# Designs tried in a protein design chat: VH-VL binders against RecQ-mediated genome instability protein 1 (rmi1). Part 42

Target 1, 235 residues: RecQ-mediated genome instability protein 1 (rmi1), of Schizosaccharomyces pombe (q10160)
Amino acid sequence: MNQTTTLSTELTELGVRVQNRWLQSLLDYLAKKHSTGANTTPQLVMQYLVASDIRESTTSEGAAPYIVSEQHNVRIENTMLLQIVRVREIGISIVNQLEYLNDLEELKKLKGQKVIRLVHDESGDEEQNDDDGLTEAQDAVQKGSELKKMCRLILEDSNGQRFWGLERKPIKGIQLSTKLGTKLLVKNVLVRRGVLMLDPNNTTILGGSIEEWDKDYFPKRLIEELKGELSKTKA
Below, E stands for the ipSAE of ESMFold2; O stands for the ipSAE of ESMFold2 at other seeds; V2 stands for 0.75 times the mean of E and O plus 0.25 times the DockQ between their complexes.

## First folded at step 17 (VH-VL; framework fv_polzastobart)

Design k63 (from k47 with heavy chain S30D; at its last look DockQ between E and O 0.90; V2 from the best seeds 0.82)
Fold by ESMFold2 at other seeds, look of step 17:
Structure k63 (fold): chain C 235 residues (1-235), chain A 123 residues (1-123), chain B 107 residues (1-107)
Amino acid sequence: as target 1 above (235 residues)
Amino acid sequence: QITLKESGPTLVKPTQTLTLTCTFSGFSLDTYGVGVSWIRQPPGKALEWLASIYWDDDKYNNPSLKSRLTVTKDTSKNQVVLTMTNMDPVDTATYYCAREYYGSKGWYAFDIWGQGTLVTVSS
Amino acid sequence: DIQMTQSPSSLSTSVGDRVTITCRASQDIRNYLAWYQQKPGKAPKLLIYAASRLQSGVASRFSGSGSGTDFTFTISSLQPEDVATYFCQQYDSYPYTFGQGTKLEIK
């Protein structure tokens, strides 16, 4: 059994079906390096795979078995490997989301200007004024939490088919800041009206991104996309 | 936006040591598949690869210059440093740093370059 | 070291013409061959990697082909902004080596 066959078998046991030409290209790259020489592990290959475009790196065996948008009340029992193309929060108004993103940018500008806040513990008990100046967005920024209620995803499989996924229950790691190209394993998912019904029981986040998609996206390009969507809903 | 920029002296006397710094932004040298390389081009001549350093601390020097070259990195500062000893007028060239990346579509060659810095070696 | 022989060394052509530049490696480099564009005073720009793969954001009039030792770079219809020096580079094996370049000008 050659190296590519052995690695492919091991990767399949991890839930991922790689294309031989992609794996060989990776092995060619790694072979010239003395730190990774002849002992390429499946774990190392996975580090490159989660950064890959799965249209290049994986086979159709991990793709959707049919045109998802045409299905209703069907369950996809097989495990699919998918990559996130877009994330949208649909349970919170676009105006509130824009406020949140702009507040994050303002906070980062203050940190970048080396503004140091000293924590004082004199008295130790400060009552926060109810000045009605804190929106849900401002509260999330103050608490250092994500602004989140329910995300809708654009997902893509190894065949380049794109379809919607909707969080039926919150999935930790899915939020506006989730990197584009993040890899998911999705299994036993119900399809309703052409949309995958996602929850923590059927979705595993492998991580990763696609650099070309994600570079400079959050938050600036997301803000621009949301502004465009807002103008269309008001038109 | 991903950028690289070379900095250091533009005039060096023969026998001196040249130290050039590549400062980059928009990527980390801790990322799998990322390397930064130094490449030079003497006036009117072909580009010549000098050295590479990778995310896993692997380092490679052009064999024709091996004992003269040292490449190091400081990942927290997003910097790669080239040191080249015993400079000679023949080493007059534009010096570039560039990124090598095994990325989303496979093995890119040098996908992003700095603008280069001219280093003149003369007495 | 793998020598990269590039031809022609210079070219003067008209807008709209098809441009062909060749690159020959002294040894088999599989498909690990890149093409770059460089304008005076500007950073080199990757156009083609893996012999035939178009880099993101590069115009579709640029293409590459070949494998092994013989490679070709093509501009299907020359535009005024394509005036530059073009060079090939193998990245199959250390030391990485470059062609001498082809200076492309408009008549």
Scores: ipSAE 0.790, ipTM 0.904, lowest interface PAE 0.8, mean pLDDT 88
Fold by ESMFold2, look of step 17:
Structure k63 (fold): chain C 235 residues (1-235), chain A 123 residues (1-123), chain B 107 residues (1-107)
Amino acid sequence: as target 1 above (235 residues)
Amino acid sequence: QITLKESGPTLVKPTQTLTLTCTFSGFSLDTYGVGVSWIRQPPGKALEWLASIYWDDDKYNNPSLKSRLTVTKDTSKNQVVLTMTNMDPVDTATYYCAREYYGSKGWYAFDIWGQGTLVTVSS
Amino acid sequence: DIQMTQSPSSLSTSVGDRVTITCRASQDIRNYLAWYQQKPGKAPKLLIYAASRLQSGVASRFSGSGSGTDFTFTISSLQPEDVATYFCQQYDSYPYTFGQGTKLEIK
C-alpha cells in the first residue's frame, strides 16, 4: 500500500473520502517542507481539507445519494460531507438583522469597545452587572455577536449539488457569522419537502472555510445581500 | 481584500544592509499552507526569487545569496522582514513580497503580490 | 538551478488572434508551473497554476497545458487589455525560477 492509499483509508475512518489527485497534490506540497516531510498524518490532512473546496478534495461517496429537492419524508442514513454556502436567519426580521449588523459596523468605526443595545430587549437596562468588572462590555459584545433564533443554510456536496438545510434545533456554531465554506458531517438526516432537517444530533461541525467565499463577507457583504433581499420583497 | 505592501528605504549605499518590511492584511501567516516570499526584478530583467518563510516557521533562501539573506516574521503584526547585507549596485531592483498558498483549490504558486518597491544602490 | 526558457521573447499580433507562448524547463518539474501577467509599472498577476488550473477571477480565454519539461500558455482570442509581459515560473523545487518573459503587443 502506498502513502496515498494508507492515508485515504485512515481518512475514511474519520468520515471523509478524498480524491486521490487532491491528496497527491497535498503530499507533493508537504514533501518539500523540512518540518512535515515524511510525517504526514490524517489529522494534518484534515487541517487542509477543512480549508478546501470539497468539489476539488472529496469524492461523490460523501455526496447526497439523489436529487434532494425531489424527496419528501425520507431519511439519509449515511454520512454526508457538506460545505456551507450561505447562512440566513429566518426567525428574526431582515430589518432587525440589518440594525444589528449596522451597529456592529458602527462599533468598528469607533475603534474601541462600545455598548450595543438589542431592540429585542424592549425593557431597557434591567440586566445584572455584578460580575468581574468586564460584564457590561462582555455582554454587549456577546449579545451583538449572537443574534440568532433559527437559521436556514444553503449546503453543497462534492458533486456541486446545492440544497437547503433547516435548523430544527439550535446548533452551536451556526449563526450569521459562521464562515462560508464551513464543513459539516450530516448523518441520519430527515428530508422534508426537499430540505434537510438539521439538529445537534445529526450535524457535526468540522470547521474551516473557503477563503474565496468568506473574505470580507461578514458583516459588510452580508448587509448588502440582505438589503437586496429586502428591496425585492418591497418591490 | 487581501493585500501586501512593501516598505523600506528606496536608496541604499554600497555595503549597507537593506531591511524591507512586508505588511499584509486579509490573511494570517499562522494559517496552514500559507507562506510569504520575497522576489526581486532588476530593471528590464527576469524575476528572481530570494527567500520564503512559512506558517510553521520553515525558511528557505536562494543559494546564490544565502549568506546575505535573513527572513523573519511577526505573525501578530502581519509582517515579514527581509534583511540583505552588503548591498551592491547589481542589487538595484524592484522588490516584491508575495503570498504562496495551499488553498481551497490546491497548491497555488504566488497568488497575491505586493505593488513592489524600487531599491536603488548607489553612492 | 532549473532554467526556464520562454519562446518567443516578443510577439506582435492582432485582436482576436490565438496566442501561444511556450516554456521549457531544464529538468522535469511535473506539473508545478505557473503563468503570470505583468503590465508596465504593475506587479505580476497569477493566471494559471499547476500547469493548467485557472486562477479564480481570471478570464476563460487564458489556458495552460503541458507536464514534465514542455509547457504551453494560450490566449484563445486576444483582447486589447491582454497587452503585457507573460512569465512562466516553476515551483517544483527551490530555488523557484522564472522565465525571462514574453512581451505581447498588438500590431
Scores: ipSAE 0.789, ipTM 0.907, lowest interface PAE 0.8, mean pLDDT 87
ESMFold2 (binder alone), look of step 17: mean pLDDT 92; pTM 0.949

Design k64 (from k47 with heavy chain Y102S; at its last look DockQ between E and O 0.34; V2 from the best seeds 0.00; counts 0 for: pae O 15.9 > 2)
Fold by ESMFold2, look of step 17:
Structure k64 (fold): chain C 235 residues (1-235), chain A 123 residues (1-123), chain B 107 residues (1-107)
Amino acid sequence: as target 1 above (235 residues)
Amino acid sequence: QITLKESGPTLVKPTQTLTLTCTFSGFSLSTYGVGVSWIRQPPGKALEWLASIYWDDDKYNNPSLKSRLTVTKDTSKNQVVLTMTNMDPVDTATYYCAREYSGSKGWYAFDIWGQGTLVTVSS
Amino acid sequence: DIQMTQSPSSLSTSVGDRVTITCRASQDIRNYLAWYQQKPGKAPKLLIYAASRLQSGVASRFSGSGSGTDFTFTISSLQPEDVATYFCQQYDSYPYTFGQGTKLEIK
């Protein structure tokens, strides 16, 4: 049994249907770079896979079996591999979400100033001039860790079909800060009104991201997107 | 249409630091299997590979120049930057950036090259 | 470092003739060998990769063969537009290295 066939079989047992040409290309790269191609494990392949665009790295056998938006009260029994395009919190008002994100951005600004002062004053004494701003940012971080009710996702399969997923019960790893392109395995999911009904029993978080989508997204670009959505809701 | 273009100074004095920028379009350095490399060619002489940087942040420098070379990337700007310290007249060459790509059919070597920029090191 | 030895250093031949250029690596590079064409004042152009695979858009009169340490580049019927310098490159291991080139002329 050759290495590519063995790895593909092992990955299929994990619920991932890799493109054999993509896998061959990865093995060739690893052999050239590290001279360790014979020791490649499914875990190492998964490391590269979760950072990939599954439209390029996986086959349609892991995609949705039909047009999801046209379905109601059906169950997709097969395991699907999906990637997250967008995350939205729908159980908390956009205004409260914006308050949290702006406070988080302010905390990052204050941390930058504190780090600069620590390096700047390494030989001398350290001074803090605006403690009320720092306390407000610390409070926002704590309140933000409690800011989770229910997320709605835009999901994409290996064929590029996009559809909604609704978090019916909290899934650890799904929040506003979840990286774009995060990979999910979804099995035995109920489709209602064209939406996948997600919960911890049918959803496994594999992790990863798509760098092109996620770079500099959270929180700045998310803030901009939410402000735009708030304007549409008011108008 | 895939293109790469080198930019930076064309005349550098001995001991100065050279900074060259490769700006590319039609592909992303965050795509699996993609790398960008710097290669130089002294007038009338063979090509010499300098450095490579890949989508997964692996970097490789020519050992003969290791302490002089720094390569960085900014995938959001489609740029790769080469910094080369302590320039000497022997470093006079045309400097190219080129794409290295591993597609579904294997590793393609340097399939697309920039037009090159001549850098002269002289007082 | 893998030394790439290319032969001949120059070649003068007639339109329609078969051209053969060889490249020898100082150690086994499997099939990670490329052939390039470079015209004066221009960037190199990839012709052949993986020792024998023709790059997209390259004329079928160009071909490559070999594996391990010994490689051959062939132009089956020389055309006037093929006047250039040709060189091989290994990309099996770092540092990547190039042959010194073969200057091809028509006479």
Scores: ipSAE 0.000, ipTM 0.508, lowest interface PAE 12.5, mean pLDDT 84
Fold by ESMFold2 at other seeds, look of step 17:
Structure k64 (fold): chain C 235 residues (1-235), chain A 123 residues (1-123), chain B 107 residues (1-107)
Amino acid sequence: as target 1 above (235 residues)
Amino acid sequence: QITLKESGPTLVKPTQTLTLTCTFSGFSLSTYGVGVSWIRQPPGKALEWLASIYWDDDKYNNPSLKSRLTVTKDTSKNQVVLTMTNMDPVDTATYYCAREYSGSKGWYAFDIWGQGTLVTVSS
Amino acid sequence: DIQMTQSPSSLSTSVGDRVTITCRASQDIRNYLAWYQQKPGKAPKLLIYAASRLQSGVASRFSGSGSGTDFTFTISSLQPEDVATYFCQQYDSYPYTFGQGTKLEIK
């Protein structure tokens, strides 16, 4: 069997429907780069694919089977390949998220310093407790962990259809710092009121990004976007 | 909107080193399938490919110019730099940078070109 | 190096005529051949890639065909703005190489 036919079949078993022209172009490029064209594996192709825009690299066979926003209590049994357009934390206030992101930027500037050497305390006087988000932000920074409760995603399929995905249960690897263009395989997902109901059992993170979307995005441009969203709520 | 622009000296003396910068916008050299190349055209003559550099850091030089060529990139600044040593009057040409792109619609060769810069090598 | 030979080297025809330019590669380049238009003092403009695929924004009167070593570029009905030099380029193997060009003029 031909190399492209074999690779395409193997990629389909992994849930990915590559465009033949894209795959051939990649194989031609790899043959120029290295004498490894005969050794090209599906895993190597996946490395390039997750760095691509799936609108260009994959076929509509991995896309949503209908207009998702118009569906109610429908299950999509087939595996879809999707890319993340945006991530939003919806279980924590925007103000607390902004404080967290600003604190991360300050910590980044302090590179090489100890974050804290002393026991954490509240600073002094009898005052009202801080908001929970402020305490959660401080705890996340000190532990070096992500600030997270529940994310809502804007997802895109190979046809360019965009729709919402909601974490029904936390998925490790989905957080504010998740790279834009990260690839997901989503299988057997419930659609409720036009939203994909995501959980660890129906979602596999392949990784990757779309450089044009993700370049200089986290955290500075995310901060700007969240500030804009906050002003709409206030107005 | 995608643009490329060449900048650098227009007059060089024999034996000197030429340094040209290609500054581009509307695409990133970190994106899959993207490359930037240098091509020259002596007055009234055919185009000659000089060098290419790609998103995955691979580089290719025209072997007819041996080790005279160095191509580097600065992806954060959207720049590619050509350095060409030991210039000679035969190197007088218009120098272009151009984008090479490969995507789902195929491999385009050089789909977008800069305006070019004439470099004259004269004693 | 792969040599690219164009024919003819120059051509003078009338508006509305069909124009045909050929390009021969010294070895098999599959379909990795591009056609460019270059007007005096201007950078080349890509017209055709992959031997036969029309670049976005290029008029449909331009077309290309061929594979392997023999390639043809056609303008179905010559327009005044098509006065230029046309050249082929192989991008199958390094070093990339260009044809010498075909200068197209209106009678």
Scores: ipSAE 0.000, ipTM 0.472, lowest interface PAE 15.9, mean pLDDT 84
ESMFold2 (binder alone), look of step 17: mean pLDDT 93; pTM 0.950

## First folded at step 18 (VH-VL; framework fv_polzastobart)

Design k65 (from k47 with heavy chain N61Y N62S; at its last look DockQ between E and O 0.74; V2 from the best seeds 0.76)
Fold by ESMFold2, look of step 18:
Structure k65 (fold): chain C 235 residues (1-235), chain A 123 residues (1-123), chain B 107 residues (1-107)
Amino acid sequence: as target 1 above (235 residues)
Amino acid sequence: QITLKESGPTLVKPTQTLTLTCTFSGFSLSTYGVGVSWIRQPPGKALEWLASIYWDDDKYYSPSLKSRLTVTKDTSKNQVVLTMTNMDPVDTATYYCAREYYGSKGWYAFDIWGQGTLVTVSS
Amino acid sequence: DIQMTQSPSSLSTSVGDRVTITCRASQDIRNYLAWYQQKPGKAPKLLIYAASRLQSGVASRFSGSGSGTDFTFTISSLQPEDVATYFCQQYDSYPYTFGQGTKLEIK
């Protein structure tokens, strides 16, 4: 078997169906380099695939089988490869999300000034937990953790169809800071009122991003988008 | 908002060594498929590719200039450095750094360029 | 080294006209050819890659075609802002090489 056929078969075993044209162009690029030569692995191809726009890199066999927004109470048993267009936190108010994002920007300014207070909070004996006065946003910033309860996603398949996905249970790696264009494998997913019902059992995060979508997005453009959404709900 | 910027001397004497630095932002040279290249353009003439360095540290040089060129990178500083020895008045040109990328839509050529810096070689 | 020959070297035409620039490679470069626009005192701007693929954010009046050794760049309807020098470049093989350029002017 030739290299493209062998790699395509191996990638299909990983749940990804590549476009032959895209794979050939990647192999042409890699063949010119001293470090890779002619020995390209499916693992290396996957590194490029997760950074790709799946509308270019994958076939419609991994796409949604119908218009998702028109469906109710159907199950998509087959595996789909999807890319994240947008992430929204819907379990926390937009005001608190904006506070979180602005507080992250303020901490960046303090670290940029190289003024870091050396405070020992560790007592080692009876620890007092007195952060009840902190908002969820303030607490997340101070702990260096993600602000997260429940996300809704805009997802896109290889045909360019966009549809909503809703976390029924938290999926590790899905949060406000998740890169745009992150690749997901989704299988055996229930569709309700045109929305994919996602959970850790039916969703695998492959990672990646799309540079054109993700550049300069988090947190500045996200803040602007959230402000726009907040003003619409107040009008 | 991806940018590259060339810096270094604008005037050098014949036989001196030219050192140019490309400082970039908005991308990392650690990313799969990313390379930074040096290209020059003598006044009123065609562009000439000089050297490339890639994310995996592969390096390539113009064969006619190979003995005079060295390209290195400092990924943590987002910098690529070109050194060109034994400068001659014929080397007077605008020097550009540019990104090559195998990205979301496939194998781009040089998709982002710096503004260039004119280097004059004269006594 | 692969020589890239552009034709014409200069061109003067009217707003609204169709502009055609050709590029010939001295050997087969498959489809790994790019087209750039360069205005005086400015850096080149990528317009077309892989012979025919339009770069993001580039106006749809620009197009490219060809494969192997013969390539064509077209502006379907010339606009005043398109006054510039246009270059082809092969990136099939090292050393990467450029055409000499086509200076485009409005009558």
Scores: ipSAE 0.796, ipTM 0.909, lowest interface PAE 0.8, mean pLDDT 89
Fold by ESMFold2 at other seeds, look of step 18:
Structure k65 (fold): chain C 235 residues (1-235), chain A 123 residues (1-123), chain B 107 residues (1-107)
Amino acid sequence: as target 1 above (235 residues)
Amino acid sequence: QITLKESGPTLVKPTQTLTLTCTFSGFSLSTYGVGVSWIRQPPGKALEWLASIYWDDDKYYSPSLKSRLTVTKDTSKNQVVLTMTNMDPVDTATYYCAREYYGSKGWYAFDIWGQGTLVTVSS
Amino acid sequence: DIQMTQSPSSLSTSVGDRVTITCRASQDIRNYLAWYQQKPGKAPKLLIYAASRLQSGVASRFSGSGSGTDFTFTISSLQPEDVATYFCQQYDSYPYTFGQGTKLEIK
């Protein structure tokens, strides 16, 4: 049983179906560096996979089984591997989101030139119950938390099909600052009006990103995209 | 954006040790599949690979120069340092640092280069 | 060490012409071959990796093909901004080695 076949089998047990061409190129890279030799593990492969474009790295067996936008009240019981193309907050006004993002840019000047990404605190909702006269945006920045109510995602499968996902319950790690290309395992998900109904029970965040999509995106390019979306709403 | 920049002396005397620093931004040397390499180019001549250092601290050196080269990294400062001992006028070249990356679409070779720094070795 | 031999060493050609540059490796390097563009006074820029894959942001007039020992780089229609030296590089095995370059000029 060769190494590629063994690794593919082990990765499939984790919910990930890799393309043989991609796995072989990774093994070639690792063999040249002598860092793995015969010791390549599924966990090591996953470190590269979460940074990959799944259109290159995974097979259609982990993709959506049909055209998602054409479905209603259907449950996809099997596990899909998806990557996040875009994140949008839909429970907070675009104006308040822009205020929050502009405030983060001002903090970036004070802390040097590093991009600021914050972990959402599960207990933060109780910290926000006090009314102290701050906007939601100002309150989030002051508390060091993400501005979040409910996100809508653009998701992509290994075949390049894009479709919507709606966060029905907060999923830790899904917020405006979530890196583009973040990998998700989604299983047993309800499709309503062509939209995946996501929650913490059916969604596992594997992490990662696609560097070409995510570089210089948060917050500056997000601000520009939101301004464009605001003009469509007002027009 | 992703950038690399070489810094260090532009004039070195024969027998001295050259120390060059590559400072980069927009990526981390802690990321799987990331390496930084040093490559030099004598005026009007071909590029010559010198050394590479990777996220897992693996290091590789040009066999003809191995006894003269040391490469180290400081991941927290986004820096890679090349030390080259016993400099000679034939080592006069533009020195580049460049990123090697196994990234989103596979194994990229050297996808991003610094601007280079000319190092002149003269008596 | 794997020797990389480019041909030709220089070209002088017209805007709109097809340009072809070849690169031969002294041993099998599979498809781990890259092509770079270097303009005078500037660092190399990656155009092609894995013999045939176009780097993001690179114009589609550039292409590469080949595997094993024989590789070809093509500019389908030469533009004035393509004046540069072009290098192949193998990254199959250490030490990484470069071709001697092909200097491309417009006449």
Scores: ipSAE 0.740, ipTM 0.878, lowest interface PAE 0.9, mean pLDDT 88
ESMFold2 (binder alone), look of step 18: mean pLDDT 93; pTM 0.951

